# Ledger of designs, part 25: VHH binders against Ribonuclease 3 (rnc)

Target 1, 276 residues: Ribonuclease 3 (rnc), of Chlorobium luteolum (q3b6l3)
Amino acid sequence: MEPLWHKLSALPFFSSRPEKWEGSGAPPSLTAFIRSLFKGKALSLELYATALTHRSMVHDTTAPEITRSNQRLEFLGDSVLGLIISEYLYRRFPEGTEGELSSYRAKIVNGKSLAGFARNLDLGIHLIIGESADQQRIRTSTSTLADAFEALTGAIYLDRGLDAVREFIEEQIIDSPAFEAMVSTENNHKSRLIEHTQSHQLPPPVYTVLSEEGAEHEKTFTIEVSCNGRRLGRGTALRKKDAEQLAAEEAMGALERALTGDVAEDTPAPEETGRG
Short names: E, the ipSAE of ESMFold2; O, the ipSAE of OpenDDE; V2, 0.75 times the mean of E and O plus 0.25 times the DockQ between their complexes.

## First folded at step 13 (VHH; framework vhh_7b2m_4)

Design m3 (from k4 with S30D E31D; at its last look DockQ between E and O 0.22; V2 from the best seeds 0.00; counts 0 for: pae O 4.5 > 2, unsure alone 64.8 < 65, placed apart)
Fold by ESMFold2, look of step 13:
Structure m3 (fold): chain B 276 residues (1-276), chain A 119 residues (1-119)
Amino acid sequence: as target 1 above (276 residues)
Amino acid sequence: EVQLVESGGGLVQAGGSLRLSCAASGFTFDDYAVGWYRQAPGKQRVVVASIYSGGRTKYPDSVKGRFTISRDNAKNTVYLQMNSLKPEDTAVYYCAKELWSGRFYEDHWGQGTQVTVSS
């Protein structure tokens, strides 16, 4: 009645993996990989080993005791991932239409994207694949890697619940450089600025009307955005909402320029002059 | 029904320490992240520490290294250990239920606990 992962650690597949990743010490074990996901906390190791078990193991005559692959976990994980990403997008983009949110979700949770996230985790080297199967083809397959990512998500959900899934997805997807490209548009700069402040644990942005110019019904509004007393950008438009988006766009551009030229400007925020 | 009750505030000299507690009820504590927020006079409420149910923590630079958030899931309680306190840390401190640590809080606020750091 040995746990699955103990039996899996004795199979030739584990032995062959150290050859590819061996450094000056022992290669990471499957146990070490799984524990690295959760900072060494206790967890159900057999569940995660199942999440990494490719269907080729179920038919492998060298391991007849393995009767389950990650397929059922992938089924569950697909729904969990969809829920969690949808929840994030819903809250992140409160002005987003259903069509926009659906478009973002499709970019994030498609097979190519999920395989990319799986590669960032090195899931391919940790997959448990039948001995007679084509190891390298399967370990690098987009569909295999995407399925494993979903199965891992399902395992996290069963083992630790939705908050643990949020933690995992934040680290692997939301905080990744690829994520910003998937959700960037000209009409969401306010939301991007809010996300930037949240990810850096900064106060939310404050928008201030600096001026209103022009004839009645032809007014232009100039709005400045600041965070904790730091002026980040400004915009001018016929509607306050549009001016706010332009201010946020400039703020995001200024933040990007500061990363390439590390110059801090400490300009006091203007006094509030209007209404929200 | 969701309740978050803060305690442990008080008056302390600069350089001193305080430990805040937050007792949570009315929700499944293990399913949510929890954060500590503060509101100084004339300022908006801002996050100063947050923690996922699995233990990953996040801090703004202004408190990193001085504040430590922790949680005891068996007691439905979250703590904030504040060391090397500065007058700038003077604020009412609140805890909040979060869905994404440090990003989205539910608008369920307790009465808070006052922390006053004298120079």
Scores: ipSAE 0.469, ipTM 0.824, lowest interface PAE 2.1, mean pLDDT 82
Fold by OpenDDE, look of step 13:
Structure m3 (fold): chain B 276 residues (1-276), chain A 119 residues (1-119)
Amino acid sequence: as target 1 above (276 residues)
Amino acid sequence: EVQLVESGGGLVQAGGSLRLSCAASGFTFDDYAVGWYRQAPGKQRVVVASIYSGGRTKYPDSVKGRFTISRDNAKNTVYLQMNSLKPEDTAVYYCAKELWSGRFYEDHWGQGTQVTVSS
């Protein structure tokens, strides 16, 4: 049986470059990309190619020889990623409670975050996608990118072991500017607001859902936060928790402004010119 | 059995240079992240350089631009080139296998090598 790598490399789209490259210079080939991740120490190009193979390839009539996608690797990678991140957080925050550690992990190991990390690696341009599929949509899809990142993590684990995964995750996640923001208590606006209210002997903030709009799959939540009956902030997001954080963020901003004396000039509401 | 042996320490004047060596046995450096650490009297042990299996390096700001970590896979040895040494660099220097940069395997320490920088 011809190795999967040879089969993949024979595909016309294997060497295809995306039309829109934002990087300086031509994007590297898939082989070059894989090699660059490990400075030529990759033991199995096939494994990494599989990690970057989208499910659309399995049902592609132009490539009937492709029977495997990155889904199995994704499954493995998810577990490996969870372990590595948990281990890191456990060690990084020795005073962290289980709840805090879990919260940090959830901020790091989610579709949106992982997709972000994948974008930093330009994984989208290296995805192997079926010819009949929407190439651009798939390459930019949050879910696809997140899955690819997990699959890549799984591939690294199988090829090089846990230590290699740790190095990879340290470089791609821990050392990223986004990571500090994710684990920073400063970004927990809800917690900050609680601390602020406590320090000033105020009652705890109260969050109220003002509205839920949209279809079930695209529900938008508007949440208001108040303290001692005074509105402090409002946030709108697709998730209730996110909306709460946004509300808290606004509240903290308002409180900070109040403390610094910088009264934001109430921009007058535009006068509704009554058409008469 | 994993063994690490540090060498190359000594007395040097401020502004001088030293090259430390760490020879490993029982494992291959190329497969792991390795770091150099130092411990001054009465202070905690701190990382001064890390090198990953892929050759990536990491330095704290205190030594950045002055220290360089490298490896020779054939000799299974890691080096620390220290330039522009300062009295504040005086410490016992250790090498260790790392889990993460700045995080070491506790059971994988050598005896260390003394570096003394005289003003």
Scores: ipSAE 0.030, ipTM 0.419, lowest interface PAE 4.5, mean pLDDT 81
ESMFold2 (binder alone), look of step 13: mean pLDDT 79; pTM 0.804

Design m4 (from k4 with G102D; at its last look DockQ between E and O 0.33; V2 from the best seeds 0.00; counts 0 for: pae E 19.9 > 2)
Fold by ESMFold2, look of step 13:
Structure m4 (fold): chain B 276 residues (1-276), chain A 119 residues (1-119)
Amino acid sequence: as target 1 above (276 residues)
Amino acid sequence: EVQLVESGGGLVQAGGSLRLSCAASGFTFSEYAVGWYRQAPGKQRVVVASIYSGGRTKYPDSVKGRFTISRDNAKNTVYLQMNSLKPEDTAVYYCAKELWSDRFYEDHWGQGTQVTVSS
């Protein structure tokens, strides 16, 4: 029996682009594009075709069988993306305030950023756009590309469930070079802690490696930060820099709790480390 | 209750191969990543392979090219093919449910399966 995607790819609106294509050469088929996203098989190809269907198709008299655009999938995908990014930020920055987490999320899931991720997938050439619409303008539009990315996210969720969409978002957003620029730098909490100690006329924080565990290329570092003879926080991570940030994050959380009346940390600090 | 049961360990000569299995239950297996971890005596438990529901895999440099993780969602099972084994691979091997590879795992550990590589 012929697989479902071969039947769908033979239909006119499931082809990669209308006859009006002006790019360098023929665009790849929609089926080939979907297969490239999922190593192996794509399921429910109609769902992905809908995710790539711009609203201009709803009023296109040359394709009356297309009655839905990607707008409902965009609606769903916005929520799914927000959930996944929020969960990641919550766990990545355990001492982050709600305001800080919201700020990071807004940077990641805004139209400009999502359009950038859509461009990394070359998503614009795969859009299904009405014959009378301005093809080039729509395919490159920031809002169109962002909407398509969200709609694709919604389609993956409906077709393959939560873990599949988490994998997709990790690959396309979290692992991307742009992601690190959108969240705090490696020194965000370290910088905040330095500013806090300076404003209170205290010595700068000192970071000490407490332990290293694991195989040579699988080590885990535990680092403690102290100031003025007091332990302020600890962090454990696969890289020293990450462990230092986690230690600083705990320290800032404890100091913020003390400002609201909570008891401060008073664990003794290790001996000072000289410049090496 | 989440349960992951490891099997397939044993004694093997250096340079040899073993295939481990992990039978999973108590969660929607197809929606989660699963990882293989190992713990040598006196050492911390560390990841050696992770696989997403869609099939993407990740490995630390120490085993990359020698170990291959795979999954069969119909059988709720994850496999670890270990080739070119070295004495340093001697450990108890565990599988665990993950959210995003080795950074977000659940602390539900089974008995594990012993792998011993002799020289």
Scores: ipSAE 0.000, ipTM 0.160, lowest interface PAE 19.9, mean pLDDT 76
Fold by OpenDDE, look of step 13:
Structure m4 (fold): chain B 276 residues (1-276), chain A 119 residues (1-119)
Amino acid sequence: as target 1 above (276 residues)
Amino acid sequence: EVQLVESGGGLVQAGGSLRLSCAASGFTFSEYAVGWYRQAPGKQRVVVASIYSGGRTKYPDSVKGRFTISRDNAKNTVYLQMNSLKPEDTAVYYCAKELWSDRFYEDHWGQGTQVTVSS
């Protein structure tokens, strides 16, 4: 059976990039990218190519020979990524509770975050997508990018082992500016608010859902946080948890302002000039 | 049992060079990152170089450009080439098995090797 790499390289969309490729028939850009991921020798270009193959390639009429996509690698990569991130967090936060560690992991290992990391790697431009598919949509899709990142992680694991995955994750996630923000207690506004209320001998903050709007798949939650009957903040997001954090963030901001004496001047609501 | 044995330390003049070696046993050497650490008297142990199984290296700014870590998987050995040595580099140097380069290491240390740089 002809290796997947050879099949992919024979596709017309791989031939259009003029980059000087010293290698046997593989898309110079993809090979270069794969090689760039590791200063060392990629052992299996096929695995990485598979990791970057979108499901749209499967049963594409223009590429009937392609029968495999990155889905299996994604599956594996998800588990590997979970392990590696968990391992890191476990060690990074020796006093962290299970709940805290899980929370951090959830912030890191989710579709949006992973897509962000994928974008930093420019994975979108390296995706192998069926000709009949919407190329631009797929290349920029959060889910597609997240899946590709997972698949890539899976490929690295199979090709080079866990140490290589750690290396990859360290570079792409841990050393990223976004990571520190994700694990920073300062960004846990809910926790900060609790701590603040406790330190001031106040009752714990209470979160109330004010509204749920939108279709089932696009629900927007508005949540208010109050302490001792006083509204402190409000947040709106697609997820309740996110809305809570936003509410807490606003609350903390308000509390901090109150402490510093900088009373934000209530900009008067523009008078609705009643058109008589 | 994991064993790490450091060697190659000694007395050297400022501007001189040394090459440290660490022989590792008791684990699959080729599958782990390894690093060099140093501890000066009265100071905390700090990383000076790390190398992944794939060969990627990391250095703190204090030694960057002067120190080079390398590994020979066939010999289960990690090396530290130290050039342009300074008196501030005086310390006991240790080799470690790392999980994450420059971040997490297992509690397996050798006896270390003394490096003394004279002015």
Scores: ipSAE 0.384, ipTM 0.772, lowest interface PAE 1.2, mean pLDDT 84
ESMFold2 (binder alone), look of step 13: mean pLDDT 81; pTM 0.816

Design m5 (from k4 with F104Y; at its last look DockQ between E and O 0.33; V2 from the best seeds 0.00; counts 0 for: pae E 3.8 > 2, unsure alone 64.7 < 65)
Fold by ESMFold2, look of step 13:
Structure m5 (fold): chain B 276 residues (1-276), chain A 119 residues (1-119)
Amino acid sequence: as target 1 above (276 residues)
Amino acid sequence: EVQLVESGGGLVQAGGSLRLSCAASGFTFSEYAVGWYRQAPGKQRVVVASIYSGGRTKYPDSVKGRFTISRDNAKNTVYLQMNSLKPEDTAVYYCAKELWSGRYYEDHWGQGTQVTVSS
């Protein structure tokens, strides 16, 4: 029996041989698109073609050889995506409650968000859709695009494993501007600060308790945060966690002001602290 | 047990080059990102290069264009090619197992390898 990839190469969206790359301004063939995702590295092309095969192809009279769509890969990919996003959120928000983490995950992995990420990849033009189906409606459908993104994730997992999924998800979701809006609240400045240090390949922020003042059960804590050896913010509160958030908020403000180049430095002069 | 063994350090004049190696064991190397870190006296340990198992790399600005990370998954080995070395590159260099390249690492450290760049 012929491999599925060879059978799929005869379908409308396989305009080139699997190893051929298009250099023109026209949209790339499905083969070229799949190979471009991994910078030319060899991959199991049958998995990716299946991931982009809409259920309308099953029993299409023009391609009776196609007996499965992306539905099983979408099923697997849904779980893989949930795992990978949960893993990231767990580490990014070490003080987040289960409820908060679940809320963030729901915002990221819902159909509308996934369809948006699928559109950024132009997945719709690469879908393999039954000839008699309403092509334009299906290619732009939120549910179709979300399912394809999940199926693609499942294919990456089966072909290359979880680290390849992390690489893909980092590029397509985590590093996108839309991601920060999904996980931001006005009260999560510690997480914003750690993302800043990671984006600049710096060590994580360091929080130091400067003082504890007041009665035994009414103490206030003053906490300072340093980033890469620079003291950037302080906060005072009745709970250490709250003081840390206030310190991080001030630090983020200082970093934003430094990016404009017009503002005074918010940290003490380095020469006033000991070198030891 | 995760083990990471660094080698290839030494004394080099400014402008010179060194190639570091890290032998990894105790985990499925090809399933994880890996990175190189350095720690100068009195400073925090900081990442200087990271690489996913599939080859995507990240570098801080301080070493970009001078340092190149690479990996050989068949040999469970990660390398750091350091060119145009400067005195501020003087540090103990460590490799680490990472979960998200350049973002999170497991707290498993070897002895490291000393790199000293003379002026």
Scores: ipSAE 0.265, ipTM 0.722, lowest interface PAE 3.8, mean pLDDT 81
Fold by OpenDDE, look of step 13:
Structure m5 (fold): chain B 276 residues (1-276), chain A 119 residues (1-119)
Amino acid sequence: as target 1 above (276 residues)
Amino acid sequence: EVQLVESGGGLVQAGGSLRLSCAASGFTFSEYAVGWYRQAPGKQRVVVASIYSGGRTKYPDSVKGRFTISRDNAKNTVYLQMNSLKPEDTAVYYCAKELWSGRYYEDHWGQGTQVTVSS
């Protein structure tokens, strides 16, 4: 049986470059990209190619020889990624509670974050996608990119082991500017607000859901945070927790402004000129 | 038991060179990253070089271009070639087993080796 890599390399789209390259320079070939990830020490190009193979290839009539996608690797990669990130967080935050560690992990290991990391690697342009599929949509899809990142992690684990995964994750996640923001207590606006209220001997902030709008799958939450009966902030997001954080962020901003004396001039709401 | 034994330190003039060695035992050396750290008097211990099992290296800007970390897995040894040494490089140098480059979350340190760079 011809190795999967040879089959993939024979496909017309294998060497194709996306028309819109936003990066500096020409995108590397798939082989060059794979090799670049490990300074040429990749043992199995086939594994990595599989990690970058979208499910659309399995049912593509133009490539009947392709029977495997990155889904199995994604499954494995998810577990590996979870382990590695958990291990890091455990060590990074020796005083961290289980809840805090879990919260950090959730911020790092989610579809949106992983897709972001995938974009930093330009994984989208290296995805192997069926010809009948919407190429641009799939290459830019958050879920597709996140899955590819997980699959790639799984491939690295199988090819080179856990140490190589740590190296990869350190480079792609831990050393990223986004990571510091994710684990920064400063970004926990809720916690900051609690600390602030406590330090000033104020009652704890109270979060109130003002509205829930939209379909079940696209529900938008508007949340208000108040302290001692005074509204401090409001936030709107697709997730309740996110809305709370946004509300808290606004509250903290308001409190900080109050402390610095920079009273943002209430721009008067534009008078609705009543059309007569 | 994990053991790390540093050697090769000494007195050297500014602009000179030293090569440090660290002999490791008690773990599968080839499967772990290893790093060199230094601690000057009254200062915190800081990383000066790290190398992963795959051979990728990492340096802080303070030593980049001057220091080179390498490893010999057959000998379970990690090396630090230090060139163009400066008085500011004076410190006790330590070798560490690492899971993450530049982050010493393991409690395995050698006794260290003193490096003194004279002006």
Scores: ipSAE 0.484, ipTM 0.811, lowest interface PAE 1.1, mean pLDDT 83
ESMFold2 (binder alone), look of step 13: mean pLDDT 80; pTM 0.810

Design m6 (from k4 with P60A; at its last look DockQ between E and O 0.65; V2 from the best seeds 0.00; counts 0 for: pae E 2.7 > 2)
Fold by ESMFold2, look of step 13:
Structure m6 (fold): chain B 276 residues (1-276), chain A 119 residues (1-119)
Amino acid sequence: as target 1 above (276 residues)
Amino acid sequence: EVQLVESGGGLVQAGGSLRLSCAASGFTFSEYAVGWYRQAPGKQRVVVASIYSGGRTKYADSVKGRFTISRDNAKNTVYLQMNSLKPEDTAVYYCAKELWSGRFYEDHWGQGTQVTVSS
């Protein structure tokens, strides 16, 4: 039986590239792309081709031999990616709380982030999409790209194991230009405030809901944080935990200013955000 | 029960070469990165070179172009070819089991192998 790879290469839509190629020459072949993922050879090119196969190929009349899309690989890859990112965060931040680690993982492993990593890899031009499907829309879709990235991760795991996944994830995510912004402790001001109070032998911060305003599906929460009876900050958001982060951010700013000048923290609370 | 046994060290004059070996046991070697570390007297142990199971390598700046790490997964063995040796390379060399090549190691250390480079 002819390998799936040859059948995929013969499909008429391989000549379609919905995203612009920014290189100086012809775009890489699908085979060259798959082989570039690791030093050395991939052991199962068919597995990686499946990872790049969109669900629209199943039941496509031009390729009846294609019976599976990347959906099962995406299912597996979602778990593998979560494990590998969790493993990295656990070791990278040995003093991090479960909440901090979960927050970092959520920023890394979400549809928009994964689609961004997929775009950096030019994954969209390598997707195998059914003849009748809207090629341009699918190749640029956030969900399609994120699913393909996860499916590719699943394929790497099945073909080469977890160390190969670590190598791939290091190159595509950990070493990416934006990675440190995703895991910056400046983005978790509640944890910074707790550590500040602990290091200064102060009582832990207390968060108080001051108000809830608006319609039920647009309700805003205003939350104030205080420590040792002193009001430190206030935040307003659609979710209580987001309002708490904003309050903590203001508190950290106020503490930084006080450390440079030792000003009292009895300054009146700022007005609520927004005028409506 | 992870065990790592280093060998191949010795005394060599500056500009010389040595090949270190590390025999690994007690874990599934092909599932992990491995690295070479060195510790000079009074200093902390630092990574010199590391390699993913699939062969991607990393090197400390001080040894790039002079040292080559390699592995034989069938023999559970890691090698360090050291060329153009300098007195500054004098240290006890250790190999280590790693997660995330060159970033995290597990605390399983052998006795190491002494490399002494005389000028």
Scores: ipSAE 0.397, ipTM 0.794, lowest interface PAE 2.7, mean pLDDT 81
Fold by OpenDDE, look of step 13:
Structure m6 (fold): chain B 276 residues (1-276), chain A 119 residues (1-119)
Amino acid sequence: as target 1 above (276 residues)
Amino acid sequence: EVQLVESGGGLVQAGGSLRLSCAASGFTFSEYAVGWYRQAPGKQRVVVASIYSGGRTKYADSVKGRFTISRDNAKNTVYLQMNSLKPEDTAVYYCAKELWSGRFYEDHWGQGTQVTVSS
């Protein structure tokens, strides 16, 4: 059976450069791109090419020889990515609760985020897409890019092992500004509020459950946060902790507004004109 | 059991050079990142250099351009070439098995090797 790489390279569009390249210089060839991901050792070009092969190729009548897409690699990559990110977060946040770690993971390992990382790698221009398919749509599609990133992760795992995946993820995700924003303590509004109160020599914020509503499995919690007897914020969520965070977020917003002098004009509630 | 045995430390004058070695056993060496750490008296242990299985390296800013980490997978050995040594480089140097190169505290350490740089 002729290797997939040879089949792919024989396709007319394989050497085609993307029409719109926003980067400085000519876009690298697929081979160059693959090689650039790993310095020095022989790579399975076929495996990585498969990772970048869109499903449209399998159904493309102009390329009947292509029978494999990146879907299987995507499947594997999803699991590998989950493991690696979880492992990182576990170590990064030794005091992190399961809920917090899961929340961070969810922010990192989702279609939108992964697509963002894929865009940073310019994976879109390297995708192998069927000729009959909408090239531009597919190359820019969030789902397609996310899938490709996962598939690429899977390919790296199979070719080089977990250490190589860690290296890849460190470079592409962990070191990205986006990642820092995702895991930033700034998103811990409770912590921010504590820090704020401490810095201003205020007593610590107090969280009070105002109400618990709903069935045991679907309880909604409303929580208020106050400092020095003053209400600062309120939050409602399915989990107490989440409600607290929301309350803290509102509080921080209020405090920040107070500092910037932007007094949100309390639009007076419309006076119920009593029909007399 | 994971074993790491450091060697090559000693006394050297400022501006001198040393080459540290770490012999690893008890795990598949070629599949893991490995790193060098150092701990000066009264200070915390800090990363000096790390190397991934693929050969990518990372260095602390304080040693960039002076130190070089390398590995020989056939020998299960990681090296630290230290050039242009300074008194500030005086510390016990440790080798570690790493999952994330240079980012986290690892549980597997050797006994360390003392490096002393005299003025």
Scores: ipSAE 0.612, ipTM 0.864, lowest interface PAE 0.8, mean pLDDT 85
ESMFold2 (binder alone), look of step 13: mean pLDDT 81; pTM 0.826

